# Miniprotein binders against q9rrp1, part 9

Target 1, 274 residues: q9rrp1
Amino acid sequence: MASLNSALRTAQHVRTATRGALLWGYEQKLAREVKANGKLPRHLGLILDGNRRFARAAGLQREMGHSFGADKAHEVLQWCLELGIPSATIWVLSTDNGSREPAELAHILSLLEREARQLAVDPRIHANRVRVRAIGQHDNFPPQVLAALNNLEESTAGYEGMRLNIAVGYGGREEIVDAVQSYLRTQAAQGATLEQAAENLTPDAIGAHLYAADQPDPDFIIRTSGEIRLSGFMLWQSVYSEYYFCDVYWPGFRRVDFLRALRDFQGRDRRFGK
Key: E = the ipSAE of ESMFold2; O = the ipSAE of OpenDDE; V2 = 0.75 times the mean of E and O plus 0.25 times the DockQ between their complexes.

## First folded at step 3 (miniprotein)

Design sf9
Fold by ESMFold2-Fast, scan of step 3:
Structure sf9 (fold): chain B 274 residues (1-274), chain A 102 residues (1-102)
Amino acid sequence: as target 1 above (274 residues)
Amino acid sequence: SPEELKDLRTALQRLLQAVERLKETGDPELEKELRWVARLLELIAKLLERAGSPELEEALKILEYAADLLKELKQEGNPEIQRALQEILRALRQLAEAIEKS
C-alpha cells in the first residue's frame, strides 16, 4: 500500500521534472559534463542521512521523514540506472538502534517490508536486470520482513546488470566479525587447524568473506545531512574510497546534487593524472 | 542585496497568506495537504533570514517539494479551488526563480 503510493509519487515526480524543473538549465549542463567525462563510480556508496531532521524542520512526524526517504531512494536508483552506474550500496538501517524509540524502529521495519515487496515486482528492476541483495544481520527481524527480503533476493538472484545492495541491520564492525567467522568456518571445513587458519589469514581472505565480496570496493561514498563521518559504513572496503559530504537532508537530495557529486568525483580522478 | 531579500520575503508572505486562505475552504483532505505546504513555507522563511548560499539552496529544494505536493492536489468538480491551486503553483515557481537570481 505505502509502496504502491510511493511508486505513484515517484512516477509523478518524473513527469513534474520534465514539465517544470527548477534549475533545469544548470542540471542539464551538469549532466552533459558528467556524460562527456564518462568516468563513473564502479561502486557507489550512499549513506541516507537526515530523514528525522527533514521531518522535524518541516513540522512532520518522524515516520513521514522515513517515507519521503524511501521515495527519494527510488528516484536515486533511477538516476543510477540512467547513467549506467554498475553497483550501489545504500545504508538504510544500522545495527546501532540505541537512540531509536521502539515505535520508530517498528515503523522503519514495516516500511522496509513494503518497499522490499514493491521492489521485487518493480518493472525497472527486471527490465534492467538489477540484482538486489540485503546485507547485514537479519536474525532478529520479524519473520514477514525476512520473507520479503528473501523473496526480493531470490527473484533477482540470476541478474547480471546493476548490483544493488540494501544495507539493513548493517554495521561495519559486525560485517568484519561475520567475515572472520565465515573465513574460519571455511578453513574448518577444509580440515585446517586453528594454527593453520591463522597462518592462512590475509586481508584478501577477509575481503573474500565480506557481504558483497563479488563486487568491487566502493570508490565513491556520498553522505547527506552535513555529517562529516562514515559511521563505520563499509569499514573494510572504504579504505581507498573518495568521500563526498552533502549538506542537504536525504529527502531533499535532488538530481542536481547527485550530478554535482559525480562531477566532483570526476575532478578528483583527473587531479591524479590518470 | 538587502532590497532583493526584502522582496523575496514579501513574495513568500503573500504566498503563505494565499495557502492559509485556501486551507479554510473546509475540505479536510485539502486542508491536510495545505498544512504541509504551509509548514514548508515557514521553513523557507527561516532560511531566508540567514540567506547564505546553503540556506538558499535548501529553500529551493523545499520549494520543489511544495510544488510537487500541490500538483498532486487535483480536486475535480471545484474549478475555483483548482484555479487557486494553480495560482499558488505559479507563485511558488516565481519565488524559486527569484531566489535563484539572488
Scores: ipSAE 0.000, ipTM 0.135, lowest interface PAE 19.1, mean pLDDT 77

Design sg0
Fold by ESMFold2-Fast, scan of step 3:
Structure sg0 (fold): chain B 274 residues (1-274), chain A 81 residues (1-81)
Amino acid sequence: as target 1 above (274 residues)
Amino acid sequence: SPEELEKRLEEAEKILEYAEDLLKEAGDPELRYAIRLLEWIAKLLERLRKEGNPEIQDRIKQLLTKLEELAQRIQELKSRE
């Protein structure tokens, strides 16, 4: 009701007040520099790390950290749309869940279902013609989660604006295995022998069978939480990517952090770039 | 479900209590966390109103009042710097 809108307005006022003049001025300077340079990632990779540590630092349950992380993903999507970044892949759930408590995994999947349903009706998605796909291995997901992901994908399949990939049940080695299997099935359908298939196998052939083969390889990958590793994220496609490792936990990742990362990207000369 | 809705409201109360505790430190990192918590609560309450329950409306109003009180205190703390 009316009281809720008042609270949201108050929360926005508090948010503005905590932006000191120095931080606000610095952020505006960064935004100007990024826009003036004009060089943006063609495909941005995001490893959303630190939800658990964020929750721990705030004295909250881990499940709350994942909810904050989902909220942050919406903010970052908005920043990508504002700047005109053409493609992004966000890594929300790995294939390797051996270290996760069953209750935590169940919560993440429930949150994923809710977020997928919300995104499917999000005016930003439709106004900006964002094509959303879930990439990864989904065979063991609950039926309602699969239904939500499929609905999101189907409702945006015709869009030709920004491409957004949600990597869920995703692992780089598993992606490569899936690509090789897809390649071999294609060769078999064409009547190739195993020897012929081996002779025809090239890096481009594997690339053609990856989950997002119709998109350019990520040229910039950001990981939060201070971990200096990719953990197999887009393992095949990231060979020539620039990497940025931020110490901030994902839910605490700010627009100034995003702009600083982009400025850093713009200052780097790629080996085979212009 | 009503049980899930009640659990979410209980979690919201706990988060507002943590935000209030963060204000006692009044450092920039603590205030940033408190603001993030208030933003999350505001979004949560917006989502929960869609699920509707007359019995819970009063509790939602109480949480909104507490959020507004904490937001005001954060503004006051920032003005003292």
Scores: ipSAE 0.000, ipTM 0.223, lowest interface PAE 10.8, mean pLDDT 80

Design sg1
Fold by ESMFold2-Fast, scan of step 3:
Structure sg1 (fold): chain B 274 residues (1-274), chain A 81 residues (1-81)
Amino acid sequence: as target 1 above (274 residues)
Amino acid sequence: SPEELEKRLEEAEKILEYAEDLLKEAGDPELRYAIRLLEFIAKLLERLRKEGNPEIQDRIKQLLTKLEELAQRIQELKSRE
């Protein structure tokens, strides 16, 4: 029976390796198809959802889920760079924090400070000439967090490669209000009355005053965790975006999930854009 | 080559069919020979997996399922003795 047990062990090893090879083969096929198609999002939006639920499912503290989520953001940035996606906006922290405990918020802000400092010296950022900006309302952030974000923006400001926006303290309604205020201040500086400013206001004028106005509107938005809503993410810019919702929690988002989402996007373009 | 990979998969399938036929007689020499054939096929499939392309992986999976089925039947037959 030793030979039979040997045969069964070899067969199980081949089955395990064959399953891995099939997953690898599927991922390589997807990558080839995505590259061959050539149609990539000009601006990819990412709603990073499920860090807390991921940690809970693994029996870990909530704070560890946010750390795994940050690690996943680095992996997805690498995938974007490899494919040549020109622009991405990731939603890290909302303006609405009513359900978060002060200790969790403090941890998220401390993690943000650490990640911003690490990105500022990351060889991938400088080699690929990635321009990184933090978008949102930051007035109430701790000074050390603001310093880290400002240093990251200043150290990458001259880059003309990939554009990466980190949405922190971000809300879509707040962005629109900020855009209107920016527009009105520009009109006032030009000597316009309130009536003239009202007559001069157009959708393009609002668009020109949004946080990432120098970039295309997002044409594709991915949300993890199975929530079928945008929660105000890029509310003005997302009017004509394609949406992809997947059931995995953000830290569990795999390269095959990413490539599958891109293939879905490319299929939509073929039906409606060509 | 792709032609040689296909030929080796066809040979593996025929050997598993022969092993199944040996189980119909169910004598001790036949069962011992069937076990040796299953071991040979398991090692062959391991080599083909390493050298093969993704197209052959589904065929390897099918052959593994047949091998495991035959191994279970041999265990049952030997338990009766």
Scores: ipSAE 0.060, ipTM 0.654, lowest interface PAE 5.2, mean pLDDT 82

Design sg10
Fold by ESMFold2-Fast, scan of step 3:
Structure sg10 (fold): chain B 274 residues (1-274), chain A 81 residues (1-81)
Amino acid sequence: as target 1 above (274 residues)
Amino acid sequence: SPEELEKRLEEAEKILEYAEDLLKEAGDPELRWAIRLLELIAKLLERLRKEGNPEIQDRIKQLLTKLEELAQRIQELKSRE
């Protein structure tokens, strides 16, 4: 005779009640410290790593790990909104899918379509005026996935509350190539020769043609799963970023882990390169 | 597919069994992990229930009953601290 609503209420009550006094107090202490400090990332980068390893550790199939990872992304978006973080980029799917089974990739793309459609009508998105954009190379995506992403972008295009970039089919080297191509096409449209385009090329010109050029560069990047590398994430923009590497797998990333990362960021004295 | 749906339900059963085993150890790390697993399964069962397939509704109810049983055991363990 159990109902889902009854079970969810019980699970929520249990979750609240079974947190140890030390863990509960520690999370509240962290939240107070982060809020009291007041310094937040201007643009938070998130490398969502560990869905497959989480599934393996929990005795699940890989597809379930990606679904739980999507759920976690919604929780983290809520935490960003509560704290007032102005911009975030989440890396969901890279250009390098060589180790993925075709069925897993198809599942990820189907999940992406569902999540994009749900976000487009999510009251949190509209109430908080969140502008959502998909960045990356999408030419090989199924038409229904592209339609869902385009609808999400169009329905939020006028918002200026928070900026959320969903990096899908994304790779840093591919982004730089796309930026150079965009720059060259702009120069050609203005009648420039290849020689003139070469003379006019500057780091700022590359920066102006990157996917999220209208936003500040990420000042803080968090990667889960304990891998101590960025794998090309926002390769051009991240040169002066602070990095935080968390050992938990993405679906297991807790609010206390998030707050601890922000407190670490707040304790750093960031110096712009050299 | 029906085969994929059956596999997901079997995996949910295995996860609940694993959560029950974690509760036998009753340590703080085990309890925190069990709570996360129960939360994940509750979300999975909510998604499967939305499909409205009559053949799986009874299995979903059985899994929800097991989830509720485990949640009550966590409450009992908490009261012992």
Scores: ipSAE 0.000, ipTM 0.222, lowest interface PAE 14.3, mean pLDDT 80

Design sg11 (at its last look DockQ between E and O 0.05; V2 from the best seeds 0.00; counts 0 for: pae E 19.0 > 1.5, pTM O .550 < .8, placed apart)
Fold by ESMFold2, look of step 4:
Structure sg11 (fold): chain B 274 residues (1-274), chain A 81 residues (1-81)
Amino acid sequence: as target 1 above (274 residues)
Amino acid sequence: SPEELEKRLEEAEKALEFAEDALKWAGDPELRFAIRALEWIAKALEYLRKEGNPEIQDRIKQLLTKLEELAQRIQELKSRE
């Protein structure tokens, strides 16, 4: 192996080193341009897609794709902190997970538990006062996953810095149903009849009962893996969001890709009365 | 720059940890992933070695030693299946 890899290392070294230096230089120039412009998303949405396809393209089990996807999420968190993006929502696991193999789902849930425990003690979270919340429907999660998520939320609940929402067991239609139910319970507690609740219903009334109602709507949403659809991500809140669709699979999403997406966001003009 | 050199060293260290973690699975897909990762890591470490900062050369040598150990581990796993 050493002699085989030595030969391969030599053949690839020159090309990799040259490409690395050029990419690094372009990335630094782009970072300066993005920072100089100064317009950044107030609430960035991230649809993490392509973990399984990344693993398949690399000849790996699907579970490995999810592991690399989790590490990529840590990199993106760091990029958001460096730029001062005040709010981000990352879609990790949808409510529609019935098509996944049981072993794959178990691995994803194990990763969620591990990542939640690591974030709860992550110095970056505490130094930057990042408030972390899990949004979605969690009643069916294993107890150890729920405990890890609850600990993470409780250990950061008092923070007033960046807000990070982890959308797990999340679906936009389910969020709307939960919001309507919450609205109706509030109306009933105030003595309203069903007819009065219907008369009082407005878009703002529903918006006030969404999972992260205390944050501004997302203004920029990035989806990886080449699919041009939102699949119900923040279905209610994304009315005025700008969208950026990137062809790379999530584990292969680079800082230069992120910076190009932000530059695109910065280049968009006010759209006819929006 | 010193900051960029340290950043790339961190990337190599993290990739080595990924390769080591993947080796725990011991299946054929994990083995192919580990081989590809070690190839990338070897090139990244050789690049960092040539760009040279005397302060990090011992760290680079230690990581190269660990990379060689993992490569030998892969050979052992391929022979055992």
Scores: ipSAE 0.000, ipTM 0.110, lowest interface PAE 19.0, mean pLDDT 77
Fold by OpenDDE base, look of step 4:
Structure sg11 (fold): chain B 274 residues (1-274), chain A 81 residues (1-81)
Amino acid sequence: as target 1 above (274 residues)
Amino acid sequence: SPEELEKRLEEAEKALEFAEDALKWAGDPELRFAIRALEWIAKALEYLRKEGNPEIQDRIKQLLTKLEELAQRIQELKSRE
């Protein structure tokens, strides 16, 4: 019986063989250069785009494109851990997804549930003490999806390793509204008047009420699919972010493409508006 | 559930067919897609091996055999470049 370990080893050997010796050598050189520079993002943003286009280009069902997209997210998590990136936010699902076919949305939510359950028991999450959070508006999510996300958050809440935010039902304008509402509720609970709450409203006061406000703003945002826009991703926090747009569909995003993006970030002079 | 296992097995079979088709074109994009399909099949088979009944185990064996054949074919294509 060919052991599953043989097939996995064979798939890994195929992965290494199919990275032509030149591409592998280049990827290893690039990985050494990126590590030697040491300038890494403190918080990496990732806009996961092109799953459907990948599936279509491959003659696959949309569902398979999302499944390959989830597998790619696990690879990128591994690459972040290997490089020591302290925080990452991945954008999986926007608020604007009301335009998706109900069947596609149901599939994405079922995939999210599955991946959340897998992460909650993933040895890489526990061994690296990765704290996982879901960020966005989840009130309309199926109960089983919410239960899987909550269990993932609870199972990792005490971890002080890498921070992983999964942006699901996330919108950047909605996050600002939720932050202002949270601020106003806090001011009201302190006995502030509306006038006092308005006078006390600062950029920092909003920032303290954003999703994942306990993390630095994103230093670097990567978007896949060739689309040159943020679409509201981390709208407030992205004020001083560096941006990288990769003309590769998310399921096709390679370690070499990731390392090229990080090398590009390393070459940038971050002025912070100076 | 058995139904979830069957669905994952069908997904693995479709991914295998895709990898077989991608290997016909032997291009760099197609090879990347074939590898991703094989990686996904391997992950699906690992899940199914933990939860699978004997009938699913026989289908897993067939998929593993085909996975090895595809892996060998990818190596052969690369030895010619």
Scores: ipSAE 0.009, ipTM 0.302, lowest interface PAE 9.0, mean pLDDT 81
Fold by ESMFold2-Fast, scan of step 3:
Structure sg11 (fold): chain B 274 residues (1-274), chain A 81 residues (1-81)
Amino acid sequence: as target 1 above (274 residues)
Amino acid sequence: SPEELEKRLEEAEKALEFAEDALKWAGDPELRFAIRALEWIAKALEYLRKEGNPEIQDRIKQLLTKLEELAQRIQELKSRE
C-alpha cells in the first residue's frame, strides 16, 4: 500500500490494476529474497524525512503531510512485525524546531497525542507484544501529550516481542549531554571524586546512560528524502551502523523500497563490532 | 492558484480511476492498494472541502459520492474473504 500517493501522482507510469499487479510481483520476489537470506537488522533506525515536501508537491497544507507520514509509520511498523525485526527507533520530532511555525509545531504535537492514544489500544501492538517508549526531552510538552505518551509506555511496559522507540524532542547532542550528566550523578552518589569519575569513564559507561541503553545499537539506519546525512540521529550509538539513503519522501516510501533497503543491508559486511 | 487547485482535483480523479481498476482485480494485494487510495482521497477531499472554494464544491461532492460507492464495493469484497 506504501507509496500509493507517489505512484498516482506519476500517473503516466502507474495508472491501472495491471501496473499494481506487476509491482506486487516484484515486491513478492524481493520479500522471498529477504526472507531466504535471513539476516535482519537487530535494531533499525528510521529518519522520517520529507513530510513537508510531500505535502507541498501534492498542493496540500504542510500539516496534511505529517498525517500522511504518521500513516506511513504504521505501515512500516507492520512490515517490521511481519519480518521479525526485534527493535526499531523512529525519529519523529527533533529538539531543533527553529524553522517550524508555531502552528505547525502545535499540529505535530496534537497529531503525536492522537497517534499515541490510538497506538496504546492498537490490537497489533498487544498481539505482537510491542514495547513502545518515547525517547528524548519531554518536560516542555503539553500535559495531554505527556499523558498520552506515558499511557502508551505504561500499557506496553511488560512486553518483550518487539521494541519500538519513538524519538520525540530528540537530539543526539542532547542525548549525549543527558548521558554524561546521568553518569556523573551516579558516580557522585557512589562517593567518587571528579578525578575518579573521569578515570572511570569509558565508552560503555556512556552507553549505559543513553536513552535506549537496554537495546543493541542500531546496525542499520534508513533516511528518506535523499538527504545523505544523519543530523545527529543516535549520534553515539551509530558509529558502526550501516546507512541507506532513499530519495523518496517518507509518505511515498513503499514496501518495495523497504525490502530493497533490507536486501542491500544483507549484502554488506556484518562483522562490525564482532 | 486556480490552476494548481484544478491539478489537485485531476489527481484525485485519477486516483479514483486507479482504485476502480484495482477493484476489478479481486486479489488481496490489489484490494490493499484500493483501500489506501480511498483513504488518501478521502483525506484530500475533506481538506479541500474545508478550504471553502465554492466553485469546486460540486466537483468535490461528485468525487465523494464516487468514493462512497468504491468503499461499499471494497467492504463487499472483504466480507466474501
Scores: ipSAE 0.000, ipTM 0.177, lowest interface PAE 16.3, mean pLDDT 78
ESMFold2 (binder alone), look of step 4: mean pLDDT 74; pTM 0.656

Design sg2 (at its last look DockQ between E and O 0.06; V2 from the best seeds 0.00; counts 0 for: pae E 12.7 > 1.5, pTM E .621 < .8, off the site)
Fold by OpenDDE base, look of step 4:
Structure sg2 (fold): chain B 274 residues (1-274), chain A 81 residues (1-81)
Amino acid sequence: as target 1 above (274 residues)
Amino acid sequence: SPEELEKRLEEAEKILEWAEDLLKEAGDPELRYAIRLLEWIAKLLERLRKEGNPEIQDRIKQLLTKLEELAQRIQELKSRE
């Protein structure tokens, strides 16, 4: 009996190692296919959804789901760098998420502070010259969180590598309002009348005042958690975005799932309304 | 910091314990989820191993051993289906 159990365990180890090696081999094949096609998003949007559901399914505290979500964001950054994706925006916190339990919001903000401090000294950020920005409304953030975000932005402001936007306190309607307000203030500073400001208001004029307006619109938006909606993510910029909805909670999102999403994007014909 | 590494190891231990508990329920959703957890922990432990702190290396090795045991148990469960 003991020898048969040992042989079955060895055969199972060989099967697991072979299945792991087959999955790894498949992932490496898929990575080569995605790289060889060369059609990558110029700007990748990521809606980070399912952290709480991950934690709950995991019997873990909600806080752990956010911590694993942060660790996953570092993995995805690495995958973007390895593929040469020029720009990415990750949605971490919405304006609507302000209605969360105060303790959970405080935890998310403390995590954001920690991750911002880690990124500011991350050798991958500096070696790849990644320019990091926080986008959204931050006026009500704790001073220590703002200081960590500002230090991250300042530390990377001169970099011309990959652009990483961290959407925190971000809402797509709020961004449009902020853009129109910024436009109006610019017109007023130029001595324009309200009538002239209205006549000069174009889609491009709004676009020039959006968050990260110096980047192309998102070519591709990935959302995790199985939810089939944008929830206002890059509301203006997403007009010609391709969408991919992955039925995986964000902390469970794998490199193979990312590569499958990119392969799906590569197969799409982008008509731009033509 | 060493304290942050210790905290991440404690987090990994809790996730391994939970992955072990999911494997007791032996449902197909739970099994799929346990696999995802083990894949995540394997990456975490491999990252922590590469950071090269000698104080945590034995603990990482213990967690990797537990991970392998749970990965075996997943294969045993999937071979009975």
Scores: ipSAE 0.000, ipTM 0.230, lowest interface PAE 10.7, mean pLDDT 83
Fold by ESMFold2, look of step 4:
Structure sg2 (fold): chain B 274 residues (1-274), chain A 81 residues (1-81)
Amino acid sequence: as target 1 above (274 residues)
Amino acid sequence: SPEELEKRLEEAEKILEWAEDLLKEAGDPELRYAIRLLEWIAKLLERLRKEGNPEIQDRIKQLLTKLEELAQRIQELKSRE
């Protein structure tokens, strides 16, 4: 046992020294570069992927992966606030949640209720006057989850600082359908016939009915876990977005990873025709 | 349970294999990710060691040896910069 303890301490010491030197030096360089450039996304999209794979890789139950993912989201919110990013959308739960085990879904929804309640009293939200909205299809959520989300939205509705959108129960195809339905109901309320509604249909008309249509389209989208696809995230709004795919699971997403993504974004804006 | 401990050790072995593969691709993102995986494995092995199950101690030593080899590899890659 003594020899095992020694080996573990040795491995931890080597790991700590190596991690500290590599992380600190590179992170400092990136932070200087990002700050010197100064250009930041006007609306940052985040596709949070890898919670379950992180839990499996760490030998933890799936529910703990989602809990670590929630903790990481708080860290990323802090990084956005420190840099002054004016708008962010975080994809927490997609519309295809019916393929999940009922116990896992219940845990995710319970965690969502808890996190929404905590955000509603979070000093960072109020000190920075962050306006928080939940976007997606929420009709079938438990009433306590809906109440927590509504309270969070209502308690921040008057804020003019950073805008934070939590995409929960969200899918891009469903968003477009909801927008078309909203458009048609508005046209009908104005007395338009179906033919007139068809004649009045433009891309801007659909765009005006999307979730959070009062915010600029995302100009930068980060997806974790190494998947190189958008999976329907903000399908309409992301047509001109720059994309960054990061090969870490969301709970393991570090500040240095975030800074590298921002530096990449900054370099893209100097390319011709972007 | 012993079966649960065996599953966790199998996952730890897969994580170390993944970290080793990342070091073969040795770019800045892969190096940083490998370091994070080694950190989590060290914490897991410490937790399993503290449970005191004598049946897994030899396997924990094997995993620690592999972790130390990968940590040394990271130091070598760092020193070439």
Scores: ipSAE 0.000, ipTM 0.187, lowest interface PAE 12.7, mean pLDDT 77
Fold by ESMFold2-Fast, scan of step 3:
Structure sg2 (fold): chain B 274 residues (1-274), chain A 81 residues (1-81)
Amino acid sequence: as target 1 above (274 residues)
Amino acid sequence: SPEELEKRLEEAEKILEWAEDLLKEAGDPELRYAIRLLEWIAKLLERLRKEGNPEIQDRIKQLLTKLEELAQRIQELKSRE
């Protein structure tokens, strides 16, 4: 899917060593159309799929696919910042890792640690006041990975710009269970009986106890790799989301693919929007 | 950091070698993925350009030359389809 013209344009841009070189192409036309429309997702969900298949199809080591995927996540974060998307959740690692080899999982966790440390000192994060949270179940992560994620979260906790959620050890069913447990503990702390807790339970009460409850529900979710399913991603919050399924593997996801997805979102009718 | 930049450049060099190997097979899937690898390298070089290290800039120039060489070879292979 990738165009040689894209690679050659980037090479020419590097040669000029100048920012702001303007090329009149389809990508620039899409960017203008997206900006002119002005309607952006309030909360963008990203299911980052295809790292392993990208590496396999290219005859590369599996570890390289995950490295490419991490680099792509940094590019997409920049595109979100440039457009002013106020919230994004990226799904990096699920709760279900039974099919992964121990060495691959160890590599992914090591890469996660490195990327979290890098992001914590990234000038883009601090200049744009991006608040970063790791959501999911982390009890079984190595201490050094937890320390890196906690440092990233603590160093950005006071920011009120873009909200970025990194879903690691994340599953939608596990999130709902965690929300119910959190709700019940809150009720117990207030002296409620089980009957009173049951009577007080509402959909809004569950919503208030989800991982990113202080953010709007995702209104647009993009999945790469051609899989036409959400696999439980933000299961409770995604009831009214628009979905976009792109057939490229995540490391091959281009700015033109991103802009095309946003243009598609802008053209869709919404259940509660006209 | 300089250590991280060195590692990124080593990764880019390895990936260019793999892209060149894919061109030897000259099949449509291999050619498609070689193009994706070259696009990834191009984006990496754009990222590294912003970091302004003279040693890095020399290595970027070398990688850019190899990238353009492989892109020309891909264009030639596509024209022979």
Scores: ipSAE 0.011, ipTM 0.534, lowest interface PAE 8.7, mean pLDDT 80
ESMFold2 (binder alone), look of step 4: mean pLDDT 75; pTM 0.666

